# Ledger of designs, part 6: VH-VL binders against UPF0659 protein YMR090W

Target 1, 227 residues: UPF0659 protein YMR090W, of Saccharomyces cerevisiae (q04304)
Amino acid sequence: MSPMKVAVVGASGKVGRLLINQLKANDSFSTPLAIVRTQDQVNYFKNEVGVDASLTDIENASVSEITDAIKAYDAVVFSAGAGGKGMERIFTVDLDGCIKVVEACEKAGIKRFVVVSALKAEDRDFWYNIKGLREYYIAKRSADREVRNSNLDYTILQPGSLELNKGTGLLQPLDKLEEKASVNYSINREDVASFIVESLLHPNATVKKTISLVNGNEPMEKFIQSL

## First folded at step 29 (VH-VL)

Design x3 (from u2 with heavy chain S101A)
Fold by OpenDDE, fold request of step 30:
Structure x3 (fold): chain C 227 residues (1-227), chain A 123 residues (1-123), chain B 108 residues (1-108)
Amino acid sequence: as target 1 above (227 residues)
Amino acid sequence: QVQLVQSGSELKKPGASVKISCKASGYTFTSYAMNWVRQAPGQGLESMGWINTNTGNPTYAQGFTGRFVFSMDTSVSTAYLQISSLKAEDTAIYYCARDEAYYFDTSGPFDYWGQGTLVTVSS
Amino acid sequence: EIVLTQSPATLSLSPGERATLSCRASQSVDLYLHWYQQKPGQAPRLLIYDASDRATGIPARFSGSGSGTDFTLTISSLEPEDFAVYYCQQRSNWPPYTFGQGTKLEIK
């Protein structure tokens, strides 16, 4: 089987950047495409990271433009976000950016779509009163809904608080998430990237799933088997 | 609006201790990391480390272990920096600074800063 | 530890002139480089994040560029209020995180 070609929207983000490295290092994948916003970023990925890059600002690009950028690829990962840098960007990136990429996938005939969302996005009571995150979660919840309503073979990943530690490869089983205190709903960014890779490698277990990602004591392999 | 308000200036003797407070408002305190930055007179910014306001876990930069303690009180949305066994070289302005929300995949720029607290250590 | 070196140490210019500030990292920091402005007697203020994105409320005359180890902050046309000290900061995937030593932009 030929290596899977993956386009990564949000490649310049922390998770996206880690994902690029993991995709490069895995023979199951061809050289990934970094979809970025600026020419400097294009130069960075091509010259310094050693991967192809597309100057496609999803905030401003049309569906057609995004389609042209991704049409040659087998799967798309959406890990972009405004990072809370203004409500406008929450709407244009986290929400409509994701929607446009979904539409572009559909237009291009790309079925496999993995999106990085947020833990308990569908649980309004969880995030509604978190000042500073309400708008973000509204966008993420709505984006996830659009993804679920699409014709894509999607995986919605909903990670907990993102940490800066090395990956552990260990996750909290979904049916045991509530056994952890909410204060411990966290996951290392590298583990998020790793699970994106696993999601792509294990479509039978992850397609049309919404998966909460929190570090725990269960190896990812076992975690996937339990899905 | 987001605000970080720090406690007032301190004048201490060598060997004494000081505890600086940083009260956060306008956002959920436990959802954003709080950093501490030192600036000696006429010098640049030094990263001291940060406290995870969700777990309470502190991370100290090199050179800021032992005498420096990060803590917090979530009930009043306040982060604290305690310096014990004060030395003359501890004379500086200390800033608290907020970075990313834990659910954001960002590089954690410090978007809001306290006004700074001057600590003067003099015999 | 990644060391950030800013240059020049001091930059003397007049209002209306173009300012170019450099920040070099001892090793790659990818795109995770931020710029701060500190005016006398004030706390630092975020100017640019992720190498090239302007923070909220920052005038368009401020721009950032670069990647890896070489970064530049540019002020296209200096205003009187722009004379201050500028710091770069790296926030790579792994700590420790560090600041540059700063560039003082002063009036000629």
Scores: ipSAE 0.788, ipTM 0.919, lowest interface PAE 0.7, mean pLDDT 96
Fold by OpenDDE, look of step 29:
Structure x3 (fold): chain C 227 residues (1-227), chain A 123 residues (1-123), chain B 108 residues (1-108)
Amino acid sequence: as target 1 above (227 residues)
Amino acid sequence: QVQLVQSGSELKKPGASVKISCKASGYTFTSYAMNWVRQAPGQGLESMGWINTNTGNPTYAQGFTGRFVFSMDTSVSTAYLQISSLKAEDTAIYYCARDEAYYFDTSGPFDYWGQGTLVTVSS
Amino acid sequence: EIVLTQSPATLSLSPGERATLSCRASQSVDLYLHWYQQKPGQAPRLLIYDASDRATGIPARFSGSGSGTDFTLTISSLEPEDFAVYYCQQRSNWPPYTFGQGTKLEIK
């Protein structure tokens, strides 16, 4: 099969940046497209990272503009977020940004869509009283719903607390997720990126699924087989 | 509104210990990392490290191991910096600063700062 | 360890003038560069994050640019309250995270 062409929304994020590197290093993929917000970011990815980049600010771009940016690609990864920097961006990026990208995929005929969400987004009791995260989770929960209601071959990844340690390649089995204390609901960003790659490589195991990602003792290969 | 309120100025003798508090309010304490930054008189900002307020796990920057201890009390949403065996060189303003929320994929700018605590070590 | 070098050490300008502050990294920090403003007797405050995004409440006259190893903070037209010390900070993918030594923007 020909290498898969992947566009990454939120390429400038830490998960996105790690993902771009992993996609570049994997022969199953063509050079990925970094979808970014600023010209400086475009220059960075083109000149320093060595990947194509599109100046497409999903916060302000129309669905048509986003469609034009991604129409040549086989799959889209959405890993963008407001990063807690304002209510406005929660709406325009985490929520409507994701929705617009979903709509753009549909218009472009792109079926494969992987989105990075948040752990237990559907569990209101889990996040409702977390001051500072309620709006974020409202957006993520709503965005996930829109994804599920789309006609896309989607994968919703719901990582725990994001860590800045090197990836381990080990995940917590989903049937044993509740065996961990809430304090242990964490995942390394590099492992999130790695699992995005694995999701793209294993559509039969990951399409139309919502998958919690938490550090554990099970190799990703085995984890995927158990899905 | 988010606020970080630190304990008051300290005057200590060499060899003594000091414990600075940083009380957080306006957000869920255990959902955001807390950083400590040192600023010696007339000098720049120096990262000391941070504490994971969810796990309680501290991470110390180089040069801040041994005599420096990060801790917290979640029941009162407070982070602590303890410095033992104080030296004159420890004279500085110490800041607590809020980091990213754990579920956010950010580069972790320090968006909220305490007002700082002056620690003076003098004979 | 990534070292951030700010230049100039001191910048003397008048109100209304344009200020350009540089922060250079010893190695690439991608886009993970932040700027802080510190006024005398006050705690630092976040000014710019992720190289070019203004923090909440920061006036439009402040802008950040750059990527990789070279970053710039620009103040298009200085106001009296802008005279302060500015620090850059890198938070690349891996610790340790460091500050620049600071640029003092003083009134001419």
Scores: ipSAE 0.545, ipTM 0.849, lowest interface PAE 1.0, mean pLDDT 94
Fold by ESMFold2, fold request of step 30:
Structure x3 (fold): chain C 227 residues (1-227), chain A 123 residues (1-123), chain B 108 residues (1-108)
Amino acid sequence: as target 1 above (227 residues)
Amino acid sequence: QVQLVQSGSELKKPGASVKISCKASGYTFTSYAMNWVRQAPGQGLESMGWINTNTGNPTYAQGFTGRFVFSMDTSVSTAYLQISSLKAEDTAIYYCARDEAYYFDTSGPFDYWGQGTLVTVSS
Amino acid sequence: EIVLTQSPATLSLSPGERATLSCRASQSVDLYLHWYQQKPGQAPRLLIYDASDRATGIPARFSGSGSGTDFTLTISSLEPEDFAVYYCQQRSNWPPYTFGQGTKLEIK
């Protein structure tokens, strides 16, 4: 099979940057596209990382502009977010940015879509009273619903608390998630990036799935086989 | 409204200990790591490490792995820095600073800082 | 450890002038470079994060640029309240996350 061409929206985030490097290093993939919002970010990805980059600010871009940026690609990964840097941008980036990318994929005929969401987004009782995160979770829950209602071959990844340590490759089984205390719902960003790569390589297991990602003791390969 | 309020200045003798508090309000304490930053007289800012307020697990920068202890009390949304066997070189202003929420995928700045606690260690 | 070297150590300018402050990293910090302002007796205040994004409430005269190892903070037209010490911080690599030694921006 020809190497898969992947466009990464939100490539400048920590997960996105790790994902770009992992895609570049994997022979199953062609050179990825970094979709970023500033010229400094474009320069970084082109000159320092050595991949393609598109200056496409998803907050302000039209669906047509996003479509043009991604149309030559086989799969799209959405890992963009406002990061708590303004309540309006939660709606215009985390929610509507995601929706616009979904619509752009549909217009371009791109079926494969992976989104980085948030753990327990469907469980309002879990997040409703967490000060500072309510609006974020409203946006993520709503974006996930739009992704599920699309015609795309989607995978929704819902990671727990993101950490910067070296990845372990070990996940908490989905049916044993509640056996882990919620204070320990965390995952290394490197493992999130690795799971995105594995999701793209195993569509039969991951298409149309919503997957909670928390570090645990199960090897990632076995985890994905049990989905 | 996010606020970090630190305990008052301390004057200590060498060999004593001190425990600095940092009380958080206006947000869910356990969703954001708490960092500690030292600023010695006439010098710049030095990261000491952080406490994971979700798990209580501290992480210390190199040079702060001995006499410095991070702790917390989630029932009162308060982080603590304890310094034992105080030395003259520990004279500094100590700041607490809020990290980014655990769920966000950014390498965020410290967006809210405590007012600082001056610790003076005099022989 | 990533060393951040700020230059100049002291910058003497008049109100209305443009200030350009440099932060150079000993190895790439990607885009994870932040700028803080500190006035005497006050805690640091976040100005710019992720190299170029202004923090909430920061005036448009402050801008940041750069990536990798070379970063710049620019104040397009100095106001009297802008005379302070400025620090850069990297959050790319632990241990430790590091600050530059500071640039003192003083009135000429």
Scores: ipSAE 0.170, ipTM 0.651, lowest interface PAE 5.7, mean pLDDT 88
Fold by OpenDDE, fold request of step 30:
Structure x3 (fold): chain C 227 residues (1-227), chain A 123 residues (1-123), chain B 108 residues (1-108)
Amino acid sequence: as target 1 above (227 residues)
Amino acid sequence: QVQLVQSGSELKKPGASVKISCKASGYTFTSYAMNWVRQAPGQGLESMGWINTNTGNPTYAQGFTGRFVFSMDTSVSTAYLQISSLKAEDTAIYYCARDEAYYFDTSGPFDYWGQGTLVTVSS
Amino acid sequence: EIVLTQSPATLSLSPGERATLSCRASQSVDLYLHWYQQKPGQAPRLLIYDASDRATGIPARFSGSGSGTDFTLTISSLEPEDFAVYYCQQRSNWPPYTFGQGTKLEIK
């Protein structure tokens, strides 16, 4: 099979940047596209990282502009977010940014869409009283709903607390997720990136799924088989 | 509004211990990492490490192991820095600084800082 | 450990002038470079994050640029309140995270 062409929205983020490296290193994929917000970022990805980049600020870009940026690709990964930098960007990036990318995928005829959301986004009791995250989760929950209502072959990844450790390749089984409640719902960013790759490689197991991602003791391969 | 309020200035003798507090308000304490930064007189900022406010796990930068202990009390949304066996060179202003929320995929800029706590170690 | 070197150590300028501060990393920090301002007797304040994004409430005269190993903080037209010490900080993929030694922007 021909290598899959993947466009990564939020390539400049931690997860996105790690994902770019993993996609580059995997022969199942062609050189990925980094969708970024600034010209400096474009230059960085082209000149320093060695991948193509598109100056497409999803916060301000139209659906048509986003469509033009991604139309040549087979799959889109959405890993962008405001990162808590203001209410405005939560709405324009986490929420409407995701929605616009979904619409752009539909317009372009791109079916495969993987989005990085947040752990238990649909569980209001989980996040409602977390001061500082309520608005974020409202946006993520709504975005996830829009994704589910789309005609895309989507995968919604809902990672726990993001850590900056070396990837382990080990996940917590979904049926045992609550075992981590007393400890911590956490996952290494590199493992999130790795699972994005696995999601793309295993559509039969991951399409139309919402998957909680927390580090555990189960290899990703086995984890995927259990989906 | 988010606010970090640190305990007051300390004057200590060499060999003594000090415990600085950093009380957080305006957000859920356990959802954001807390960092500690040292600034010696007339010097720059020095990262000491951070504490995971969810798990309580501390991470110490090189040079800040042994005598430095990060801790927290979630019931009062407070992070602590304890320095034991104080030395003259520990004289500095110590800052607590909030990282980004754990669920945010960010590069972790320190968006909120405590006002700093001066620790003076003098014989 | 990634070492951040700021230059110049001291920058003497007058209000209204343009200030250019440099932060160079010993190895690539991607885009994960932040700038802080510290006024005398105050705690540092976040100015720029992720190389070029202004923090909330930061005036437009402050801008950041760069990637990889070379970063620049620019103040287009200095205001009296801008005279302070500026620090860069890297938050690359892996710890340890470090600060530059700072640039003192003083009034000429």
Scores: ipSAE 0.768, ipTM 0.913, lowest interface PAE 0.7, mean pLDDT 96

Design x3 (from u2 with heavy chain S101A)
Fold by ESMFold2, fold request of step 30:
Structure x3 (fold): chain C 227 residues (1-227), chain A 123 residues (1-123), chain B 108 residues (1-108)
Amino acid sequence: as target 1 above (227 residues)
Amino acid sequence: QVQLVQSGSELKKPGASVKISCKASGYTFTSYAMNWVRQAPGQGLESMGWINTNTGNPTYAQGFTGRFVFSMDTSVSTAYLQISSLKAEDTAIYYCARDEAYYFDTSGPFDYWGQGTLVTVSS
Amino acid sequence: EIVLTQSPATLSLSPGERATLSCRASQSVDLYLHWYQQKPGQAPRLLIYDASDRATGIPARFSGSGSGTDFTLTISSLEPEDFAVYYCQQRSNWPPYTFGQGTKLEIK
């Protein structure tokens, strides 16, 4: 099998940076593309990380511009977000940015798409009254629906609260997810990045799936086998 | 609008304890980690660690395990730093600082700081 | 542990001059480098995050550059209110997150 060419939208985020490094280090993948918002980010990825980079500001880019950036690639990962930097960007990045990338994939003929969403996005009763997150979840839920209605071979990842500690490689089984309700629903960003890599490597298990990601006690490979 | 208001200065003797409060307002307390930073007189800034305000779990930097305890009370949006068995070298200004929201994928500067609490330990 | 070394320790300049402050990391911190300003008796104030992005309300005369191990804070034309201590901070992949020792920018 030829190494997979992956474009990462939101490569400058913590998950995105971890993902780029993991893709670069894995022989199943060709050099990834970092899609970033600023020239300093392009320079960083090209000169310090040693990967390809494209200056494509998803918030302001047209679908045509995004299509041109990704057209040589086999799969696209969407890990971009407003980062808590304002209400308008939730709509222009988390929602419409995702929709534009889906449309660009469709125009470019790229089928494989992985998106980083949010835990329990379909459950309005879970998030509706969480202060500061209602608008974020509205955007993520709506983006997930657009992804599901696309013609893409998508995977929707719904991580819990993102943490900064080193990843464990251990996930909470989906049928035991609610055992974490009294503790917390959290996952280290490194484990999200690792699961994106595993999702790309196991399309039979992950295509057309929405997958809740919370740290637990089950090794990631076994978790994937149960999907 | 976002504010972190710390408790007032403390004058203590060696061996005593102190508990510093940091009351948050203008944002959702449980969505942002709370960091503690020490600045000894005439010295630079030193990260002590943080508390996960969603779970209450503290993480301590090396050198701050033992006598330093992070805690919180979410009902009043307040983080606490307790220092036991005070030593002269604990004399410093102690800051609380808000991390970026850990529900978002960010690189996380400390965007808002408390005004600082001076703790003086002298015999 | 990643050590940040700032230089010079003290920089004496006049208003209107250009200031260049250096921060070097003992190993790569990618883009995870932030700059803070601290005036006497005050808490630190965020100036620059992610090496080059200005925080909200920071004047355009402040700029940051660099990646990996070598970072620079530049103040293009000093104003009287810019005389303070400046700290860099790294927020690399893993704790501990550390600060540089500071550069004091003072009036000549």
Scores: ipSAE 0.198, ipTM 0.667, lowest interface PAE 5.3, mean pLDDT 89
Fold by ESMFold2, fold request of step 30:
Structure x3 (fold): chain C 227 residues (1-227), chain A 123 residues (1-123), chain B 108 residues (1-108)
Amino acid sequence: as target 1 above (227 residues)
Amino acid sequence: QVQLVQSGSELKKPGASVKISCKASGYTFTSYAMNWVRQAPGQGLESMGWINTNTGNPTYAQGFTGRFVFSMDTSVSTAYLQISSLKAEDTAIYYCARDEAYYFDTSGPFDYWGQGTLVTVSS
Amino acid sequence: EIVLTQSPATLSLSPGERATLSCRASQSVDLYLHWYQQKPGQAPRLLIYDASDRATGIPARFSGSGSGTDFTLTISSLEPEDFAVYYCQQRSNWPPYTFGQGTKLEIK
């Protein structure tokens, strides 16, 4: 079995950077592609990280340009986001950036697609009145709907609050997710990256799934086996 | 629109305690970590650590693991820094600074700062 | 701990000149380097995040560049209000997160 070739959109984000390192270090994968928006980022990933990089600014790129960047790859991971730095970019990156990448995958014949979305995106009552997050969740929920309507072998990951601490490798079982409501719905970014890797390695468990990711006490391997 | 308003200057003797407040407005307090930054007279900025406003759990930078306590009251969107057993070396301006939102996957600058609270410790 | 060393410690220039401020990290911080401006008697304000992205409301004369261990803040043509102290901050993947010691940009 040949190593899987993965392109990562949003490689300069915290999850994306951790994912690039994990893909590079795993023999099941070929050298990943970092899709980035500036030449400085291209140079950094090529020369200092030691992976492939493509100058493709998702916000401004056409579907055709994105297609050309990813067409040699087996799977695409979308982990890009504008963050809280601009309302407009929530729509042009988190929403339309995701949609354009889905369309590019369809044009390139790439079936495997993993997207980093947001916890409980389908539950408007959960997020609608969280000040500062409404527009973000509208974009993520809308992007998730477009992903579900595609012909891709998708996995939608919905992590809770992203933390910067070292990963634990332990997840909250889905049937016990609401036990975290009284504590917090959080997950370390490193565990999100690790779960993306595991999702790619276990397509039978993760294709066509929307998966809530919150840290808990269950080893990741057992979590994925129960999907 | 986002604003962090800190309590006023404090003049204290060695051995006393002080509790600095940082009241947040214009955003959901529990969606962003709150950092504390010290600036001694004529010196640069020194990160003291932060409090996770969702869980209430503090993380202290090295050198701040003893007499410094971060706390909060989410009902009034306020973070607190308490310094016990004050020493002359604690004379500084103390800033609160908002971290990035927990749900955003960005590199984490401090985008909004309080005005600073001068604590003067003198005999 | 990652140590950030800023140079020069003091930079004396006139309005209209170009300022170039350096920040060197003891270990790679990838692209996770931020720049702040602190005017006398004021709190710091964010100028540049992620090495090169300008914060909202920051004039175009401010630009950042670099990656890994070597970063630069450039002010293309100094205005009177730009004379201040500038700090870099690293936010690599893991704590602790640290500031440089500052560069004082003063009027010549």
Scores: ipSAE 0.281, ipTM 0.704, lowest interface PAE 4.8, mean pLDDT 89

